VH-VL binders against s5sc42. Designs and how they scored, part 6

Target 1, 176 residues: s5sc42
Amino acid sequence: MTVDALSNADNQDLRDNFIANRFLSHEAKLLDQRRFTEWLDLLDDEIRYIVPLRLMALDFDREVRADSFHINDGKVNLKVRAKRSSVSSGWGETPPSRTLRLVGSVMTDRIDQEGVLEVESAVIIYRQRAAIGQGDVLAFRRTDWLRIDGGTVKLLKRVALLTDASLATPNLAIFL
Short names: E, the ipSAE of ESMFold2; O, the ipSAE of OpenDDE; V2, 0.75 times the mean of E and O plus 0.25 times the DockQ between their complexes.

## First folded at step 1 (VH-VL)

Design m3 (framework fv_cemiplimab)
Fold by ESMFold2-Fast, scan of step 1:
Structure m3 (fold): chain C 176 residues (1-176), chain A 123 residues (1-123), chain B 107 residues (1-107)
Amino acid sequence: as target 1 above (176 residues)
Amino acid sequence: EVQLLESGGVLVQPGGSLRLSCAASGFTFSSYAMTWVRQAPGKGLEWVSGISGSGDSTYFADSVKGRFTISRDNSKNTLYLQMNSLKGEDTAVYYCAKDSYDILTGYYEFDYWGQGTLVTVSS
Amino acid sequence: DIQMTQSPSSLSASVGDSITITCRASQSISDYLNWYQQKPGKAPNLLIYDASSLQSGVPSRFSGSGSGTDFTLTIRTLQPEDFATYYCQQSYSYPFTFGPGTVVDFR
C-alpha cells in the first residue's frame, strides 16, 4: 500500500465515514439495549434485510452470490420480529439474551445511486443467556446501504455474511 | 455459452405423473437458483416453481403446491420437476430458466431460458 | 400474492412508431420488476431488469421506467423484429408473478 493511497481522503470521505460510524454505533446500542421501536425508526420503509444461508464462491471480479437465506425480510417482517422480541420476556418465558455489539473496520463509498452511502464493516456480537451463564461470539462481515435524504439517515439495505454458520433454525434469534 | 435444454414432455392422462428434466451447461450450475415457468397454449407466462442453488429452499405457485416438487442434482447439472395428480389445466410448454441473483442489489431476473418442453394432459 | 396487470392487452403499430406498455402491481414492489420479450414460437428473452436496467445485447431503443406500483416499457423506433408479446414480472416476493402480456402487432 502507498502512503498516498492510505491518506488520500477528502472532506466528504471523512464526513461520510463519521456519519456511518455514528449511525452504526447508535444502532448497535439500541439493539443491545433492546430498544426495538427506536431501532425500527432507523429503517427505511423500503428496507431489505438479508442474511444468506450459503454464500457462493468468489468470482474473478470478487463478486459473490447467495443461493438461499436465513433471512430475507422487508419492513413488515422486521416489525413482526421486533414485536416478538419485545414481548417474549415475562410470564414464564426464558429471559432474553444479553448482547454487546462491536462494529469495526468501517469503510464507506458513495455509489451511483444518489444519496446512498455504501458501508462495509466487521461485526462481533457477544451474547450471554441469563439462564445458562455462558457467553458465545458471533462474527461476520456486513454491507449496509444508508439513504441520506436532507437531514435524515436511514438504513436502506443490509447484507450480513455469517462466518459462523452453526444456526439450526431458518431464522436468527437476534438482529445482526 | 449458457445453454438450458428441457426434456420429458409427453401426453399424460389426467391424474397421472410425469418428471421433467432440464440439462444446464456453460455456467457454474450450483451457484444459481433455477426456475420453472409454464405457458398454456395461446396464454401468458405463469411462474411455477423455484429452487436455490444448494437445493435447500424451494418455492411453488399456489396452483401447483402439493402436487409438484422441484429438485436438482448439482453433480449432473440437471434440474427436475416432478408433477403429480396432473390436471387438464397443467397442459403447457414448460421452460426452465436461470435465475441471476445479485447479492449487492438483491434483484432476481431470469437471464437465460431453455427452448421448452410440451406437456399435454388429456384422455 | 402480488397480482400484475398490463395495458393495453394488445396494440397495433407501424415500423418507426414509438410505443408504451404499462404494468401495474397490486402492491408496492419498489423497483423489483423485469420485462421480457417473447416472439412467436420462441422462448422469452430478458429485456429490462431492475425496472430500468437494459440487459446486455438489447437495443437501446428499449427503455424501462417506474417504481412502486406503476411501470412502463417504451420502444422508441419500432423495428420489424419487435413484433412480439411483452411481459412484466415482479421479483419482490414469492410466488413470483407475471403480467398477462401485451401483444404488439404490426399493421
Scores: ipSAE 0.005, ipTM 0.475, lowest interface PAE 15.0, mean pLDDT 80

Design m4 (framework fv_cemiplimab)
Fold by ESMFold2-Fast, scan of step 1:
Structure m4 (fold): chain C 176 residues (1-176), chain A 122 residues (1-122), chain B 107 residues (1-107)
Amino acid sequence: as target 1 above (176 residues)
Amino acid sequence: EVQLLESGGVLVQPGGSLRLSCAASGFTFSSYAMTWVRQAPGKGLEWVSGISGSGGSTYFADSVKGRFTISRDNSKNTLYLQMNSLKGEDTAVYYCAKGDLWFGELSYFDYWGQGTLVTVSS
Amino acid sequence: DIQMTQSPSSLSASVGDSITITCRASQDISTYLNWYQQKPGKAPNLLIYAASSLQSGVPSRFSGSGSGTDFTLTIRTLQPEDFATYYCQQSYDTPFTFGPGTVVDFR
């Protein structure tokens, strides 16, 4: 790769990457701190939150397709999940696990829809269970679409691509 | 392989008590919510009770509240249903079922036991 | 309590047919709806969860759709082993409730 190619970014590209990094970092902090009401405020009313179970590709179709989902949620579904996660007498962990999210390898690109920024990232979630034992690590790729409307930024769509190992583990009771 | 093996179904008189057991294997038992679902002869499915992975939260259908208790022993990978003050309408096959792939969620029941028949009659 | 209804109560179909079973909730349950199949003398097995997600190992001829209060289970190209009773179930709130069931007879 040449230096010119690596430095070939206009002011919009630099600002977009900065906005994406700050948004995703702020979101990670809210989720780690279990501030779910504030996290929900980051989500567009038309949010689509997708965690595919399996992916497939066809010989003459270059697009990756999901043939099943762990999650395929809109805003109302996410509010229900957030409420369940906030209740100590719910079906989840008592006490809840501690998490630390690291979001990196952020790449941004504007799509043909005005005001929408596509963001690719790599995510690591460290999860410490209530017991003294070792923590678990979830590592996955994530694609986000951020709606930038005037002075506000909202998460419009998320697709989190879990590995087969993640699908088999009992650690999917957290937001990705 | 996930297996759920139930035991304890028997003929009991009205007003009697009975404890059902469900032995689980093939998964990390303490990480999943568990549930009991019953089916009266020739009738549909009726959800009875559920318990969180830790055992800290329990839920019941209105028809059994105050009479049934659900518990688990995570060291023995066993789920229990203690049934008191049994009525004729409690006659059913009782199924033990495992919660979904989400840790601590009970959003669907992905594996079921074979069922154990409880008959309440004089 | 959230009430679930299914239609039809029973239906007859031939091998190779496509059939549709509907399920209605008395209130908005979003996508917290599951479909189960029960064969005579056997325990139920999970077919569809979260309204439209196919359970691992279930044939692709089964599909689910819907959100809110109205849901549909579709079986394409019926096979002999699909003779069974089908139940919908909501997991939006406790107590969890099942529909009354739909008996599928091959005639």
Scores: ipSAE 0.011, ipTM 0.576, lowest interface PAE 8.8, mean pLDDT 82

Design m5 (framework fv_cemiplimab; at its last look DockQ between E and O 0.02; V2 from the best seeds 0.00; counts 0 for: pae E 16.5 > 2, placed apart)
Fold by ESMFold2-Fast, scan of step 1:
Structure m5 (fold): chain C 176 residues (1-176), chain A 122 residues (1-122), chain B 107 residues (1-107)
Amino acid sequence: as target 1 above (176 residues)
Amino acid sequence: EVQLLESGGVLVQPGGSLRLSCAASGFTFSDYAMTWVRQAPGKGLEWVSGISGSGGYTYFADSVKGRFTISRDNSKNTLYLQMNSLKGEDTAVYYCAKDRGYSYGLEYFDYWGQGTLVTVSS
Amino acid sequence: DIQMTQSPSSLSASVGDSITITCRASQSISSYLNWYQQKPGKAPNLLIYAASSLQSGVPSRFSGSGSGTDFTLTIRTLQPEDFATYYCQQSYSTPLTFGPGTVVDFR
């Protein structure tokens, strides 16, 4: 990579990167703090939230298939999941997971007219279930499309590609 | 103005191979998923294959899996469909279409080409 | 695979009529259903996406409704240019599937 290639950014590119970083950082904090009603307000009504199945393949470009999904949710599905995550159960329930999200390697590209910003990032979620004291880590590459409309930014689409290849659907009890 | 122009449709014998091309203009090609939809003479629409904006994700109908491959050259704004082991039931007009969704998805086909006729016959 | 069915398979109508075409999915597809119009010898055109959203440039006499498994396309006050074949298509899951089509011809 040359210095010129790495530094060739106009004011719009710098602004887009700033907007994306702040949006994703704010979202991560809301999810870690279990502020799901506020998180849902960040989502466009046309949101598509996709976690595709990742198959082991010799050719990397053929490893992921869009004809299979762990998750393929719209706004209604996400509202239902958020309600379930927010509701207390009866006595003896397992406490909610404690999470910490790290979002990095953020790259942005403005797509053709429609006010949409494409954002690639790498995410690590540390999760500790209070009942068992054990922690686990989820790692994934994520592509987001942010709609910028009249000063408002909404998450229009998310594709989270899990690092581990799997033919079975994992139990994803948390938002990615 | 968005334009999609298919080419390559010809008469081919069963078992033969053919490559279709779709030249795109009027939009940022790499930002959109693209698809092929076919229509046999006098029949309805059948989705065949799709590809993400980067080319990293590909999709196929069960009837063509293992025989067809989809690819794109974003530097030339061109979509391809490589068809191998052609069968009589592959005879159809093949349409190239732009997905209205973004680089990953296959959601809505907002612009279509004029189609190119592929005939598979002895 | 999600199977799509349409009814009727064909209908004859006159200019000024109002018609309804129905589409059913073999499983719930939420609101991820699109409607296309195809005129003889032409490529399809997108009319409605996400069950009820009218595509830009499409006349307001076209409307869509439904969710889950049952969907309808309504054309009010048919115009001569509306005699065509109409297809529903689910965008919920791959493989993407089209309905068999409904032919609307002149009586």
Scores: ipSAE 0.014, ipTM 0.591, lowest interface PAE 7.6, mean pLDDT 81
Fold by ESMFold2, look of step 2:
Structure m5 (fold): chain C 176 residues (1-176), chain A 122 residues (1-122), chain B 107 residues (1-107)
Amino acid sequence: as target 1 above (176 residues)
Amino acid sequence: EVQLLESGGVLVQPGGSLRLSCAASGFTFSDYAMTWVRQAPGKGLEWVSGISGSGGYTYFADSVKGRFTISRDNSKNTLYLQMNSLKGEDTAVYYCAKDRGYSYGLEYFDYWGQGTLVTVSS
Amino acid sequence: DIQMTQSPSSLSASVGDSITITCRASQSISSYLNWYQQKPGKAPNLLIYAASSLQSGVPSRFSGSGSGTDFTLTIRTLQPEDFATYYCQQSYSTPLTFGPGTVVDFR
């Protein structure tokens, strides 16, 4: 694309980027505030949630799955995980993790599927467990597919691509 | 700007019950965790209990767990401490304090009330 | 439970002195340590949070340092209003715990 002109394709990309940024920013806020019921409403009923690398957790309810390389969850599984996260503080009085999600480097593309945006982004999550007191930073790339239907935007698919298994904490029982 | 005012401290017999209140103003009450800290006469500070901004998570010191309940009414900007099965060792000035922790978690107590005295004695 | 100790338990000083108070945790608490000042008959006031961060409105003669298990509060050029009791407090894990306090008296 030329720096000295905005084509019709450039203007469409700007509109698509606005939609994607707004959706992902809103989602990040819901997850940071642990508003899981509202977050689940952002998910398409046919959602596929994929993590190519395994996640390990040290919280009370989360199993350590050292030999799992691939996760493919639908909305039913995500509802179960959201319920577990709502009560996963361990000893009742241990607060859940505090998180702050920063979503950036957003790039969008329209694909050969009407009403669907392909969105690439970089994500940084600061995670702090008050009862444990240590914080860390989780950084990764992800690809999202957003279905746009008459002004409604839903998450249809997410692939969270962890660059390695050596994130600073073993407890990764949060949504990516 | 931030103001916290405790009330309800009185003389109570052992085994009795008492509810303390803390009226808050000058900040968005529901955004912040709140805590109770007590100080027995001539003694140091002891953390008693905390509650998240929404009221969904509560925390207690071992010495009061099972006897005290913490709650808040965000529509009235008021924090409560319900104290049951009171003992002589509960005699103290009770302070409410604003935590800096957003909706989830406890961090540090940036503003304190002036305290209300609870005396547990025959 | 994380036990907090303070040293000294009391000290006497003159206006203009520089003093230090130490706080020690029974295990590493990273930098999750806060300092409070309490004058007789009054509520405590926050001075320092996160080991070294000065609360708004606190004079710059107060400073905090340390990480892990050992922490220090320093008051440079002591003023008449600084004669008080000082408490450290860990916010690393529940139950939250205070040190026993250090009384700073006028000599």
Scores: ipSAE 0.005, ipTM 0.473, lowest interface PAE 16.5, mean pLDDT 80
Fold by OpenDDE, look of step 2:
Structure m5 (fold): chain C 176 residues (1-176), chain A 122 residues (1-122), chain B 107 residues (1-107)
Amino acid sequence: as target 1 above (176 residues)
Amino acid sequence: EVQLLESGGVLVQPGGSLRLSCAASGFTFSDYAMTWVRQAPGKGLEWVSGISGSGGYTYFADSVKGRFTISRDNSKNTLYLQMNSLKGEDTAVYYCAKDRGYSYGLEYFDYWGQGTLVTVSS
Amino acid sequence: DIQMTQSPSSLSASVGDSITITCRASQSISSYLNWYQQKPGKAPNLLIYAASSLQSGVPSRFSGSGSGTDFTLTIRTLQPEDFATYYCQQSYSTPLTFGPGTVVDFR
């Protein structure tokens, strides 16, 4: 028998969690459907997309260095990446991989920054390539900062920390 | 080992203000909600206030709403309780306690500090 | 707000006895009920969470049961160190509320 923290949530907490889950679920759907133009519209103009390098350390607090990243992109670079991903030839995968994104373990918290919601989640991405065989699985936790302005929600910042320190996946050509 | 150490409890006059601190160690402070619970001399336990891990969600008992504020500095592993407009009935030992789990919820408190005595008297 | 009550307010017992303390909520709180032990001049210690889950390090002679509105804490084979005040606390909704406490003293 476990105690669910959600039972103690007030209306604002519930709304925040609802907003976060809907946003991230919708985002996942867009990406899985390769709707990159619409995905870009979910991003704040000041978006910072970060995938840190994970270091092997005895202390979890030492696993992430502020100066070491797989990815550290703003919206301009994300647009470029999205464009590449949308093209069936050239920089994009041919044929494009199919992905299934599962977002769970979503926890929300307001922060001191007005209009910003901090969201922690766990993500599994299954990626199936055209080749015969099992697909790849990416597992990671991430922290998202959502800017909430009225009825508009945009992704302001994302930090995705890969569970595996060494990328078994050939590349991070997909969005996390 | 989880440790919580309250400080700041002193004698104050009615209408006065006081800020309590709770220094935490032995766990990832920012991952856990924190709470203040007080106990008047010879009386039972009374939940006062709670705060989520990141500090964005705050909760208060009706008896202290509008007078007390709760905050935390996760970079310092410190919990605070700002008490304004203090009353005689606010006289109590104030405990800081660690919530059992992550996120915004307040459930049960698995670790408590030793408490700090706040006395409100003219 | 959810009001918590306890019965009895106090009881006297001997070492080796089995005792039961009752906690009641003014409305259903499912299993969101916790028990604490407090000794004079000391901070409370968590005994039971989620109505029946024993906190790590707590002796097995402590047990909790109940759901909805009625809950019980049972101490089997009471030990000298068990003489204390016991509080129930609901975690169903904020504001969190405690019972008034039950004092267990020596007979």
Scores: ipSAE 0.019, ipTM 0.605, lowest interface PAE 7.9, mean pLDDT 88
ESMFold2 (binder alone), look of step 2: mean pLDDT 92; pTM 0.942

Design m6 (framework fv_cemiplimab)
Fold by ESMFold2-Fast, scan of step 1:
Structure m6 (fold): chain C 176 residues (1-176), chain A 125 residues (1-125), chain B 107 residues (1-107)
Amino acid sequence: as target 1 above (176 residues)
Amino acid sequence: EVQLLESGGVLVQPGGSLRLSCAASGFTFSSYAMTWVRQAPGKGLEWVSGISGSGGSTYFADSVKGRFTISRDNSKNTLYLQMNSLKGEDTAVYYCAKESYYYGSGSYLGWFDPWGQGTLVTVSS
Amino acid sequence: DIQMTQSPSSLSASVGDSITITCRASQSISSYLNWYQQKPGKAPNLLIYAASSLQSGVPSRFSGSGSGTDFTLTIRTLQPEDFATYYCQQSYSTPFTFGPGTVVDFR
């Protein structure tokens, strides 16, 4: 990398990166605090929320299947999941998982679709279930498309690519 | 190879009860949502009920709500459908089917493959 | 509940023909539509999910398209084993609902 390559960002690139970082950081806090009604308000009505199935392959580009998904949700599906996650129906006594999300390595790019910002990030979620003690970690790369319109920022599309190629990932019970 | 085998279909009187079973093999049973779909003789497919991998979430068609209960025993790789207050219109071949993807414990997408061979339930006098 | 309609209810075609079956939802279901094939006396098979994604092991002559309320299943170069009933199914919300089916018969 050269200094010139690292310092050629213009003012728009800097603002876009700031907007993306603030949006994703705010979202992570809402999800960690289980404020799902407020989180749903961040989602565009046309939201697509996708977690592809990742299989082991020799070529990195072949590890992700275009035709297989762990999750492929629209807004109605996400509202249903949020209800189940907010208060466990029929339980009331088993507490939900505690989580901490760390979002980093944020990169932004404008695309030719007007008002849409493409955002790449790396995410680590620490999760502790009911057993008092050690938790587990879920790590993934994520691509988001943010719709910026009239001062409002909404999540239009999310693709979360899991680092592990395990078919039995229990952490898909939480939002990524 | 994934295999699903339904059993329990018999002739029952209206108002009676019956429990269907679906024995699963060839995959990690607890990791996938399961469903029951029925087909009346000479008619189309009707989704009946679904259950999450953990068994914590269940879903029902309006026609069976309050009468049918879906459950699973993950230690035995078996799915169940308890049918109460049976009516003539419940006469059908009942299929169990697997979600085509790994589900986790949240919502499921409702894409079913493979399906079992089906078990016939006849409700008449 | 979301109602699903299919057309035509039945279709006669010859081997080698290209056929299309349409499916309409009573409200927008985005891309949450699946297509199944059922042969006489057999359980259904998943052909297409998420409107246009081909299920593993399904021949490439099958394809799906559409979004919102209008969807199409296309079978190019029809083969003898394609004699079957085809069902669309919405997976947008529970209760999940199937179309009434389209019977494909050989002419």
Scores: ipSAE 0.000, ipTM 0.485, lowest interface PAE 14.8, mean pLDDT 80

Design m7 (framework fv_cemiplimab)
Fold by ESMFold2-Fast, scan of step 1:
Structure m7 (fold): chain C 176 residues (1-176), chain A 123 residues (1-123), chain B 107 residues (1-107)
Amino acid sequence: as target 1 above (176 residues)
Amino acid sequence: EVQLLESGGVLVQPGGSLRLSCAASGFTFSSYAMTWVRQAPGKGLEWVSGISGSGGSTYFADSVKGRFTISRDNSKNTLYLQMNSLKGEDTAVYYCAKDQGSSWYLDEYFDYWGQGTLVTVSS
Amino acid sequence: DIQMTQSPSSLSASVGDSITITCRASQSISDYLNWYQQKPGKAPNLLIYDASSLQSGVPSRFSGSGSGTDFTLTIRTLQPEDFATYYCQQSYSYPFTFGPGTVVDFR
């Protein structure tokens, strides 16, 4: 790898990486602490939240299907999920899971759309259900688009690609 | 004291244009989404358009999409509705209303309303 | 678009009566339903938000219930100032839509 391939000479690249890391770390903390109202405020009004269905295939390009999703939500759908996640009974997980999110391998690129930063990351969520007694792990690659507008940063789009291939929609009761 | 005051409603002929204004006071205007709701004489309420606090996101009912534009000037605490290609069916009292939340989706109910301004589209 | 219907379209009641108004959505809207009261010549007033939460300053004789597709507004011990038109409104998705209204008139 060359230095030029790993970094540009412009300080903008370094600043974008720092801002992205801080944003994603802050978001992870809010989700782990079940601060869903504050988390919703990080989301752009035009948010698209996508978890594609992934199938096993010989070609990587054929493992992700454009028309198949575990989740394909806008802000209204996310608001409903957040409200349900705030209730201790009836909807979502019972009892609520304890989570810890680790966000790493963050890479940023500016795109042709003004004020939008494309961010790739790798995420591990450790989750412990009180009723089960043992923790489990969700691991995935994630691409985020952050809208930077006049000093504010909002999550505009998220695509989370699960590491495990699945032939069925998993019951994902937590935000990725 | 939250106050919303609409203005601009007049008699206009079909195919004409008109701009409505809503002057807001008593709250941090830029922190709240705003909406326009209309009511034809003797009829029910119809949601027309909404705009986020920053003005970056706008939404329209199908009946006005492509003809109406919503905008805001946060430095003047004023909301606007630009109405083009007016039809007889657009005759209504137009209300300006404040969303309770800090963004369009967080609190989707209208806690304060103006008194309304009458727009009549007739030849 | 989500269609809202209200029943009855009108009702006649006397002071002291308890009345119920129903609202139905064409698809599930969870509990994202609001109720407004409008008196003749006046702007609407918010009564209930999120299906069952009473707005500040609204008398406790008003209550809302329901989830999914079926919702009710109940007014206990009807007072003279309660003769008005009542509208339900879904805030689940754009475009926001109102019910056609229920006129509560004196007998």
Scores: ipSAE 0.006, ipTM 0.483, lowest interface PAE 13.2, mean pLDDT 80

